# VHH binders against p49116, part 236

Target 1, 238 residues: p49116
Amino acid sequence: EGPLLSDTHVTFKLTMPSPMPEYLNVHYICESASRLLFLSMHWARSIPAFQALGQDCNTSLVRACWNELFTLGLAQCAQVMSLSTILAAIVNHLQNSIQEDKLSGDRIKQVMEHIWKLQEFCNSMAKLDIDGYEYAYLKAIVLFSPDHPGLTSTSQIEKFQEKAQMELQDYVQKTYSEDTYRLARILVRLPALRLMSSNITEELFFTGLIGNVSIDSIIPYILKMETAEYNGQITGAS
Key: E = the ipSAE of ESMFold2; O = the ipSAE of OpenDDE; V2 = 0.75 times the mean of E and O plus 0.25 times the DockQ between their complexes.

## First folded at step 16 (VHH)

Design mm3 (framework vhh_7n9e_1; at its last read DockQ between E and O 0.96; V2 from the best seeds 0.89)
Fold by OpenDDE, last read:
Structure mm3 (fold): chain B 238 residues (1-238), chain A 119 residues (1-119)
Amino acid sequence: as target 1 above (238 residues)
Amino acid sequence: DVQLVESGGGLVQAGGSLRLSCAASGFTFDDYGMYWGRQAPGKGREWVSGISWSSGYTAYASSVKGRFTISRDNAKNTLYLQMNNLKPEDTALYYCATHTPGSYPEDYWGQGTQVTVSS
């Protein structure tokens, strides 16, 4: 049997909005995030194993793991996105809300901790120097997670996840044969993704663009959209 | 098509140095880790060294640690292996390699470059 992914699935190239403003406004942040979200979902839908699960099942999977995929995308594209600058800008915008006394102290703490966790996760991934192959298969592992509630075809999903894990292991063992802990160092980062709130992520990156519409509600639509259609939606909402 | 072309091998005396190069094409070079292997006559393939996509991580076989240095230039799609303090037991055909989903279950590797270390 062939591999779970193809060479085309290793490529993950994010194109940032142009031009970059001198001051990163909410619109720029939201557009950048939306492009990454779309890229991540488009990546998932291009996988034959994902398609084989059927529309209902694969939609449920993406709903369950979109935040994890998005976060892995942030880590992978951190340099191209200037993620530290984006996060700093988000903090600055948050400061305005704080000054206006629109947020409780507890909520401020939660949001700031979330930003910190995002930054730390991305830094940890950068320290490991994760490559495109490894990121692709890490995304596959989180995508084909059978432990989300309400999923159908869990046995098949599990098989795909195992296949992803095995192929990643094979890659790491061949490339770094005498470093027997490389795979473990990579996989141990995944639990951090489950600790991150999708709601807070949505608030930080998508509030200015989507408004009261949830990411969960638009996922089925995004999965069916053409790239041009999605870009049109983003520009129209801005 | 993926292509890997090794060069820089030759005959050297024990204690000498060589620098191997591997020119890569046919795939996105900086999306993948790369590694060097070697095969001595009558022996199986042996892993020598690996390097991550951005050179942030390197690993070495115990037999070459402290003597060999792996590096890469992504702008040139080239992998390097600096070999210092060479020993007769380092005599082998050296090859560069990588693994892509398309190569599954095998790796891509070149024809290799011969390194011979005399006593």
Scores: ipSAE 0.933, ipTM 0.978, lowest interface PAE 0.4, mean pLDDT 93
Fold by ESMFold2, last read:
Structure mm3 (fold): chain B 238 residues (1-238), chain A 119 residues (1-119)
Amino acid sequence: as target 1 above (238 residues)
Amino acid sequence: DVQLVESGGGLVQAGGSLRLSCAASGFTFDDYGMYWGRQAPGKGREWVSGISWSSGYTAYASSVKGRFTISRDNAKNTLYLQMNNLKPEDTALYYCATHTPGSYPEDYWGQGTQVTVSS
């Protein structure tokens, strides 16, 4: 039987494009976000329980949860990424889009609210001092979510999620035995991930404020990629 | 291979202090929380204190709260326990521990370092 994840799934090392430009631009932000996305999808694809669900189920799961995994990755890597600097650059880009009459006032309010929610989520995770084990198991819990519409094999997915929950609980209870509240404090952060719009995430990180990339449409192709190409996308190597 | 090596134990008078160290290797130390446990003669293992990966969160057993302080130095892969105002009931073998997927279903722990508190 064994654990749902291995030690290699706890390690989550993001390498940023170098050198960091004096003024952050869309290309740097998109490359940084792409590295995180591919690292996150490689992480998910490499889990034996995920592989056991089969190709169609794998695609459906990742389509349903990629934004949650990406957001957990942003929180986990916020310091390495200098995420606050990236978000500030995005806010400045929004001002340019207003000046060029490219976004409505309602859209700008939606995007600014999303940025605030993202900042709040990342800060709350830092305040809890979430570690690599805890992040890996939170990612597993969101990956193996049986409640997304359109999924098949929901019974098996639920069993994997329960295993992830059990192993996270075991870790927290062993490490902090007399703190009966830490697990609950961690788990109550997860609903905030459902407040994150995949559409706005695409606009913020993968396309400038003009148009969007549909991550949903490319997921089947990303999941089929050879390992060597994954590694190239994660590191930016040609 | 994972190794946890405790040191700093010894014989001390009641009311005294000791500082324990735990040198860690064979895993990515700063991906995990760490904890101290102890085992008195003829007793089961008792959790003493835990610390999060960057020291932003600490927790203590009620029996040691206010007297013991856990800390870590990630640059040295080392966990510490400062024990003040020691009591005879603190006499035990003290061990550091962590849980990783590789230790499932148990934890990694070291051989321990003996602390003996006399009156």
Scores: ipSAE 0.803, ipTM 0.933, lowest interface PAE 0.9, mean pLDDT 88
ESMFold2, look of step 16: ipSAE 0.730; ipTM 0.910
ESMFold2 (binder alone), look of step 16: mean pLDDT 82; pTM 0.829
OpenDDE, look of step 16: ipSAE 0.834; ipTM 0.933
ESMFold2, look of step 17: ipSAE 0.688; ipTM 0.899
ESMFold2 (binder alone), look of step 17: mean pLDDT 83; pTM 0.834
OpenDDE, look of step 17: ipSAE 0.560; ipTM 0.830
ESMFold2, fold request of step 23: ipSAE 0.795, 0.770, 0.801; ipTM 0.931, 0.922, 0.932
ESMFold2 (binder alone), fold request of step 23: mean pLDDT 83, 82, 82; pTM 0.835, 0.825, 0.825
OpenDDE, fold request of step 23: ipSAE 0.932, 0.932, 0.933; ipTM 0.978, 0.978, 0.978
ESMFold2, fold request of step 28: ipSAE 0.800, 0.794, 0.788; ipTM 0.932, 0.930, 0.928
ESMFold2 (binder alone), fold request of step 28: mean pLDDT 82, 82, 82; pTM 0.823, 0.828, 0.830
OpenDDE, fold request of step 28: ipSAE 0.933, 0.933, 0.933; ipTM 0.978, 0.978, 0.978
ESMFold2, last read: ipSAE 0.776, 0.778; ipTM 0.923, 0.924
ESMFold2 (binder alone), last read: mean pLDDT 82, 83, 83; pTM 0.827, 0.832, 0.833
OpenDDE, last read: ipSAE 0.919, 0.933; ipTM 0.972, 0.978

Design mm4 (framework vhh_7n9e_1; at its last look DockQ between E and O 0.81; V2 from the best seeds 0.68)
Fold by ESMFold2, look of step 16:
Structure mm4 (fold): chain B 238 residues (1-238), chain A 119 residues (1-119)
Amino acid sequence: as target 1 above (238 residues)
Amino acid sequence: DVQLVESGGGLVQAGGSLRLSCAASGFTFDDYGMYWGRQAPGKGREWVSGISWSSGYTAYASSVKGRFTISRDNAKNTLYLQMNNLKPEDTALYYCATHTPGSYPSDYWGQGTQVTVSS
């Protein structure tokens, strides 16, 4: 009853660590990515439809889609993050690893392919000039995906996804009524998100997380965080 | 409270030009695309042109393409419509609009500014 999201879900403002170091290092990249991850989790947790599904379902959904939400966040915040500069720094690190024979050639190819896919995704979203409303509803479509393995309540999840699709369609059709293909162009970008590797995302952006644990293992903790702790993680405030 | 206030309308001869402005307040202007619509007397609303949040994407109704140019200035929270080579068929009340979750299932609209094109 009423819209799936509120106006506050459209606002998505990432604050970067300050100051930016002379050379981008693992700490700066990991802190920047952590802020985006926590902002994305806070965004998802604050959706009434998400809350209505219950804690077990919430954990299952986020485990299935966190990398997709994170990747949409990278695209949305690419300018604020200077993402192209971050990715260039990562590529330089890979070149050092090749020179020092620290990584297999197969692993290097996997990582470079992932970086290329990420760059192409972000470029395609920039060409469409996707706005905050569109990103919010794309994230909702990704979050409420009923076809991930192991989900319960898939009928209700499907209903929420359909509602997100309808509200996105309504927005696009009202704002760009005679552009009959904008919605389709936006939606066809989403399948590429399923092909993004969470393991490689963790290696690229989350090296140095405590204990080198996977994001999947910490998701229940992140979803249970107090609101004040969330705000501290997103902004670096204590 | 969301406010959209149009200005710049008036009476103009066919072939002439006008520039409309829309001052926006009460919402985060650069989170959203914006659009212009128009309504001729006794007719329904007609979409005219839309623009994305950073101006990187624009779209036009076939009836105005090549004659009208939509633009925005996010520093001033202002939307514009430059109308050239005006025709009597362009006579209408012109309004700016946006859609947000808070406006769903409707849009926020301004009160409009009248454009009258004489032959």
Scores: ipSAE 0.748, ipTM 0.916, lowest interface PAE 1.1, mean pLDDT 88
Fold by OpenDDE, look of step 16:
Structure mm4 (fold): chain B 238 residues (1-238), chain A 119 residues (1-119)
Amino acid sequence: as target 1 above (238 residues)
Amino acid sequence: DVQLVESGGGLVQAGGSLRLSCAASGFTFDDYGMYWGRQAPGKGREWVSGISWSSGYTAYASSVKGRFTISRDNAKNTLYLQMNNLKPEDTALYYCATHTPGSYPSDYWGQGTQVTVSS
């Protein structure tokens, strides 16, 4: 039995929309986020183990963890995305909404806390200096989580998760042999992903693009999208 | 194909310094942490130092801590090991290495460069 991931799964390169506007408008943010989401989902789709679970299970799995995958993607692509600038723009937009009295105080607090958590998470990952290999396997661990409600093939999912963990452990032990606790430091960041609201993430990054359409509803379509079609969307060739 | 080519080794007196280089090709260099190892005559492979993809994290074996410095230039796909205050016990074949997913053995390393420290 081969490894869970290959070198092709380690590569995770996000292409940003071009040109970058002087002002990061909602469309730019949403397009950027959409590309990241697509990249993340197509990454998952490219994993043989993921393919082996079948379409229904795959859809359910991604529906359950897309926010976590997306967040890991944000962390990994923070520099390329200028995430700090994007978040600042989002905050500014939120402030405008506040001034217009469109949000309750409680909702404002909730959204601001979410942004804070997201920023802190990304910063923490940057401090750990997580590489592409580690990110790939962290995403795999998150993807193959058997503890989501309503999943089928949970035993198989668990096996894949264990395999991901083992391969990550092997990498960390080889690369950082004298740092016995690096793996633990990395893995302990994962619970923070579960504390983040997918609804708020969707609202912040996708509302301007998808309107009333939910990420949950489009996941099956994204997963069925041909690679050529995906590439065309990224390059603008379609 | 993954290739790692080490250079910079040689003969040096105790207390001297050397700077090793490792030229990497055949993989996305900045997606991986890298590490140096060494193998002394009659001994097994020993981990020396590791560095994260962006150099934000480094680690060292206790035997070389404070004397060796690992660094990398991702633009040049090159890994470095600055070795100061060398000791005879540092004599070994030094190799740079990376890890690939899920294979065992899963490490790639070059032919190595010989470092000999005389008393």
Scores: ipSAE 0.513, ipTM 0.803, lowest interface PAE 1.2, mean pLDDT 90
ESMFold2 (binder alone), look of step 16: mean pLDDT 83; pTM 0.835

Design mm5 (framework vhh_7n9e_1; at its last read DockQ between E and O 0.97; V2 from the best seeds 0.88)
Fold by OpenDDE, last read:
Structure mm5 (fold): chain B 238 residues (1-238), chain A 119 residues (1-119)
Amino acid sequence: as target 1 above (238 residues)
Amino acid sequence: DVQLVESGGGLVQAGGSLRLSCAASGFTFDDYGMYWGRQAPGKGREWVSGISWSSGYTAYASSVKGRFTISRDNAKNTLYLQMNNLKPEDTALYYCATHTPGSYPTDSWGQGTQVTVSS
């Protein structure tokens, strides 16, 4: 039996919109985020084990974990995205809404805390210096999570997750044999992903493009799209 | 196909130094952690040192800690091992290695470079 992932699944290359504006506007941010989202979902789609689960199960899995996959993608692509700059720009754009008294104090706090959690998560991953292989398998572990409500084929999903975990463990053990805690240090980051609101993430990164259309509603369309079409297509997916 | 070519080995006296190099090809070098191993005659393979993709993390076997330094140049697809204060017990065939999905179920490594430390 072969591995869960192939060499092509380790590569995760995000192409940013060009040219980069001097001032990061909402459109640029949303386009960048959309590309990452599409890349992440198409990455999942390309996994044979994922394909074996069928369209209904696949859609359900992605709906359940898209925010986690997206966040891992942010961490992995933080450098090429200039994520800190993007987040700062998002904050600046939010200041207008704050000044216009469009948000309650509690909502402002919630959104700012979310941005802080995103930044901290990405910083923590950078400190661990996670490589492409490790990210790929972390994403696989997140993708093949059997504990989401309403899933079918949970036993099979669990087996895929276990396979991902075992292969990641093997990789880390072989590469860093006398550091017996590295795997744990990596895996302990995963719970932070589930503390992040998908709703807030959607609002921060996608409101400018999708309007009233939810990420959940467009996921089936994204999964059916040709890979070459993922750039700038989120607005027309519904 | 993953290709790894080690070089820089040789004969040195105890207390001497060597710098090993490993030229990597056939895979995206900076997507993977790399490690050095060694095998002495009649003994099994021994892990020596590992390095993360961006050099942000390094690990060493207890037997070489403080004497060996692992490093990499991603622009050159090259892995290095600086070995200082060499001891006779460091005598072994040194190899660089990585694990790609295509290498399953084993790791990929080169032919190795011989390091011999005389008393």
Scores: ipSAE 0.929, ipTM 0.976, lowest interface PAE 0.4, mean pLDDT 93
Fold by ESMFold2, last read:
Structure mm5 (fold): chain B 238 residues (1-238), chain A 119 residues (1-119)
Amino acid sequence: as target 1 above (238 residues)
Amino acid sequence: DVQLVESGGGLVQAGGSLRLSCAASGFTFDDYGMYWGRQAPGKGREWVSGISWSSGYTAYASSVKGRFTISRDNAKNTLYLQMNNLKPEDTALYYCATHTPGSYPTDSWGQGTQVTVSS
């Protein structure tokens, strides 16, 4: 009837921690990533179609796709975050870990490959000049994925995904009517998201926050938070 | 609500130039791609040109490619269309447009500015 998303879902504004340190450190990186995570979860939770699926389905969907939403958020906010600088600092730290024999060479190779894939993804999105509308609908497409194991209501999830796809198609065709390939170029970026490892994302961005727990384990709590709590987590206020 | 106000139209001789402007308000201009369309009397709307949010991507209808240049200034919330080497067939009401969730199922577009190209 109405659109899958509202105007508020197109706006996606990340506020960086203040004050900015002279040198990037794990605390700054973790706080920045936490703000993005909570912004992304608030974004997903506020979608009426998502709310209509029920609490258990909501939890299952977000557990399955939080890393994809986070990665889209990194690409969308890469400039505000100075993501390339953050990734360079992480690479330098990993190289120091090799010299100090703190990590296996095989693990470091896996992490470096993940960083490279992330950088390539963000670069490809920047080259396409993806806008807020397009990002919002890409996020909706990955959120309403019916092919995750163990989901209920997959028929309804599929219908929401198809609605997101149609609304994105309509936007691209109206804005760029004689470019018949833009939609395809945008959509072929999505498989790269499935190659991103959630455990490596946790290691890169959330080590100081998570401690002994995974983001997967806190998803039910995050989804039930009051709106005021989200605002505090997104801005770093208590 | 989305508001789009076009200006810069007028009467011009064939081979001449005009620059159209579109002042945008009521939405976050930087979040969206924008486009120009036109409508000649008795014809349907024809897409003319589109531009991405940061100007990194532009597209043109084959009928205007090489003659028209779309641009935007996000600090001023303004979209532009530079039209060179105008032909009588370019005579139309020119409008700027965008699609937001709030405009569903249609686009938001302005009242338009008339461009008339004489021979």
Scores: ipSAE 0.767, ipTM 0.917, lowest interface PAE 1.0, mean pLDDT 88
ESMFold2, look of step 16: ipSAE 0.704; ipTM 0.900
ESMFold2 (binder alone), look of step 16: mean pLDDT 83; pTM 0.833
OpenDDE, look of step 16: ipSAE 0.848; ipTM 0.936
ESMFold2, look of step 17: ipSAE 0.703; ipTM 0.900
ESMFold2 (binder alone), look of step 17: mean pLDDT 83; pTM 0.832
OpenDDE, look of step 17: ipSAE 0.482; ipTM 0.796
ESMFold2, fold request of step 23: ipSAE 0.765, 0.759, 0.745; ipTM 0.916, 0.914, 0.913
ESMFold2 (binder alone), fold request of step 23: mean pLDDT 83, 83, 83; pTM 0.829, 0.828, 0.831
OpenDDE, fold request of step 23: ipSAE 0.927, 0.929, 0.927; ipTM 0.976, 0.976, 0.975
ESMFold2, last read: ipSAE 0.766, 0.742; ipTM 0.918, 0.910
ESMFold2 (binder alone), last read: mean pLDDT 83, 83, 83; pTM 0.832, 0.830, 0.828
OpenDDE, last read: ipSAE 0.928, 0.929; ipTM 0.976, 0.976

Design mm6 (framework vhh_7n9e_1; at its last look DockQ between E and O 0.01; V2 from the best seeds 0.00; counts 0 for: pae E 15.5 > 2, placed apart)
Fold by ESMFold2, look of step 16:
Formats: structure tokens, sequence, C-alpha cells
Structure mm6 (fold): chain B 238 residues (1-238), chain A 119 residues (1-119)
């Protein structure tokens, strides 16, 4: 039985819309986030182990973890995306919404706390200098989580997660042999992903261009896209 | 932590209708998708229908599609299942459930409400 991931699954190249506007706007943020989402879904769909779980299971699994995969993608691509600049633009947009009486005080608190948690997560991953192989295995561990409710094929999902964990362990021991605590430090970051709200992620990154379309509602369609259509969505080409 | 309380079950003649309700508390209801499952005597739990937190997406098991309608009211923290054209095969204990990211090893499920369909 071969490795869970191949070198093709390590490549994770996000291409930003060009040119970057002088002032970041909702359209640029939404297109940038959409490219990352489609890149993340293309990545997951391309894994033979994921394909082996069947179509209904694939949909249920991605619905359970898409926000965690997206958040790992944000952390991995934070520099190329200029994520801190995007988050600052989102905060400015929220301030405008306050002036128009569009948001409640409770909602503003929820959104600002989420932005803070997201920034802290990305900073912690950057401090650890997580590499592309480590990100690929972390995404696989998150994707193949057997502990999400309602999943079918739980035993097979658990086997794939264990394989991802074993391959991450082997990689870290080989590549960072002098850092005996690196694996533990990396794995301790994963629980923070469970604190991220899918609803708020949609509000922050997806609502302004597409309107009220839920990511949950489009996951079956994204998973069924042809490769050429994925490439168009990832790069912005039609 | 999570509390899910189902109601609306009962005895009904084949071809009849019932509407189930699920009152939710102990979590931020509109941050999570919700679903209904059921368990017939001597069978395992079966996923029946699911809905996104914004109601932007619904999904149904093939055995109930076209007959059941899932909905939610986020202002009332309540999930609904409208069941039409009921069949004896629909007889089961019906649960509402949610996929909270921190729930391990299994779903947060309610205690269920019994639906019995006589022929």
Amino acid sequence: as target 1 above (238 residues)
Amino acid sequence: DVQLVESGGGLVQAGGSLRLSCAASGFTFDDYGMYWGRQAPGKGREWVSGISWSSGYTAYASSVKGRFTISRDNAKNTLYLQMNNLKPEDTALYYCATHTPGSYPQDSWGQGTQVTVSS
C-alpha cells in the first residue's frame, strides 16, 4: 500500500487576482478567497484515498471540515495573500456597516473575536515555519477526521487519518531530526481550528460578491467540477 | 453543553403528515449545520436530512426526498422536519443532531421523538 500523499499534493500555489487594486475592496477579497477555496477543494478531491470514500461520504466530510481546510490555507498563503492587509480592509468595512446601523453589537463582537483568533492562529503557524509538506499532512489529518458526526465509513476514515499522522511523523523526524518537539508543537495548533466559525468565515470572505450563497450549499458542485473548471476558478480565467 | 429537544412525533396513518421540531441550546445555533437522523427497531442510525446554518442548502436521503422538507428558524433556535405522505417504513425514533467541531467521538444528538406510521 503506497503513501497517502504524493509530491503533487504538496504543491499549493495560490495566484492572486492581478493587478492588486490601490484600495482593497470587497470584490478583490471575495475573488481571492474564492481562489483559495477552490484550490483547497481541488487539493482534497485529488487525493485517491478521499476518492475511495465515495461521493456522499466526500460531501459530508468536506462539509464538516471545509472551514478548517480554508483556515489552514489562509495560514499557508498568508504572506502571498497579504492576509493582514485584507483583514484590515474587512475591519474598515465593518466600521462602515456600524455607521449604517447594519450590524448589532453582539455580531460585531463575534466578528472581531474571530478576526483576532484567525490572526493569532496564522501568527503561530508562521512562528513555527510550517513547510508545504507539513501543511499537506495537517490538511489530510483534518480532512480524514473520523470523529465528525454522521459520517459513514468511519473505520476507513480513521485508517486514512492514522496514515496521514504516520507520514507526518516520518517526515518531521527525517527533515527536522534535531527538533524532537516539532511534531508535538505542530499538532497542538490543530484544536484552534475547531474554534473558527464557518458562518463568520463566510461573512468575512464570501458574502460581499456572491450575496447570500452558503459554502455548504455549493460544496457538492465544487467537488464535481471538471479539472479545467477548477483551474479557471483558481486563476480567475473563464 | 449541547441540548437538543425533539417534539412532534406520534401515531399517524399511512399517507398522513407530521411536523417535527427540535429546540436547540448550549451552542451558537446559527454557526452550525443541523440534520435529522432516525433509528428503526433493530437498525442502526440513518441520516435523513441536513440543512446549512443559513438554510442556503438542504440535502435528503433518497428514501425521503420529495416527501420530507427540512427547515430552520435561527431566531428561535429551532429545526423542523415536515414529513408528508408517510409510510410504515418511516416508523422510527427521530433525532435532531449537529456537527459541532469539538464533539468527539460522536455527534451531539437529542433523545429523539417517536414516529409510528400504521398501515
Scores: ipSAE 0.006, ipTM 0.129, lowest interface PAE 15.5, mean pLDDT 79
Fold by OpenDDE, look of step 16:
Structure mm6 (fold): chain B 238 residues (1-238), chain A 119 residues (1-119)
Amino acid sequence: as target 1 above (238 residues)
Amino acid sequence: DVQLVESGGGLVQAGGSLRLSCAASGFTFDDYGMYWGRQAPGKGREWVSGISWSSGYTAYASSVKGRFTISRDNAKNTLYLQMNNLKPEDTALYYCATHTPGSYPQDSWGQGTQVTVSS
């Protein structure tokens, strides 16, 4: 059997909406986030091993890990997205809500902490200077996580995850052979993803676009989307 | 297809300097970490230096640390190796490389450029 990932899975280029507005509004943020989400889902779909698990299992996997994949995508595309600016805009919008007394103190704290966690995670990944190959395998490791509740084919998922880890290890060992602990430093960042709330992420990045529709509910649709249709979504908004 | 073309090698006296270049094509260069290796006559391939996609991370073999500098220009799809204070033991065929997922060989590299350091 072949490798889990190929070179086609390393490339991860996000196209931002154009033109960028002078003031980042909720629509722009949501559109940007949606593109990233679609890109992440499309990436997952392009993996033969993922395809081999079947539609139901694939849907369950993505539902379980979309927040983690999205967050890794944020980190990877932080510069292209101007993530710091986006987060600042989100904070400003939140401040308006605070002034209008629409949020409880506890909720404000929770949301602000989440934003901090996102920023910190992305900063930490930037400091590690993770390359496209490493990101691809990290996403694969996250995608093929067998420890989510309700999954089928967990044995096979685990095998795919192990394969992803082994291939990552091989890459790191060859590319950065004098840095014997690089793999460990990279992998220890993954637990931070599990501490982030998918609900808060959805609220911050997607509420303005999808309204009351949940990411969970649209995942099956995204996964069934044809490549041509996906491309149309990206180009049509530019 | 991944193509890597090394250049800049030659004959140099001990203590001299050379700058190697590697022209990359056939893949998205700025997505990949790159590394230099070398192979001396009768010896196996040796890792020399590596660099991350953004140049924010560099690493060197202990034998070349402080003397060699790896860099890259992503706009030009080019990898560089500045070699200073060269020693006879640095004589080798130098090659640039990147990983090719799941393929054998698992790395992609060029034909290399010969570096010869005379005493």
Scores: ipSAE 0.020, ipTM 0.319, lowest interface PAE 6.2, mean pLDDT 89
ESMFold2 (binder alone), look of step 16: mean pLDDT 83; pTM 0.832

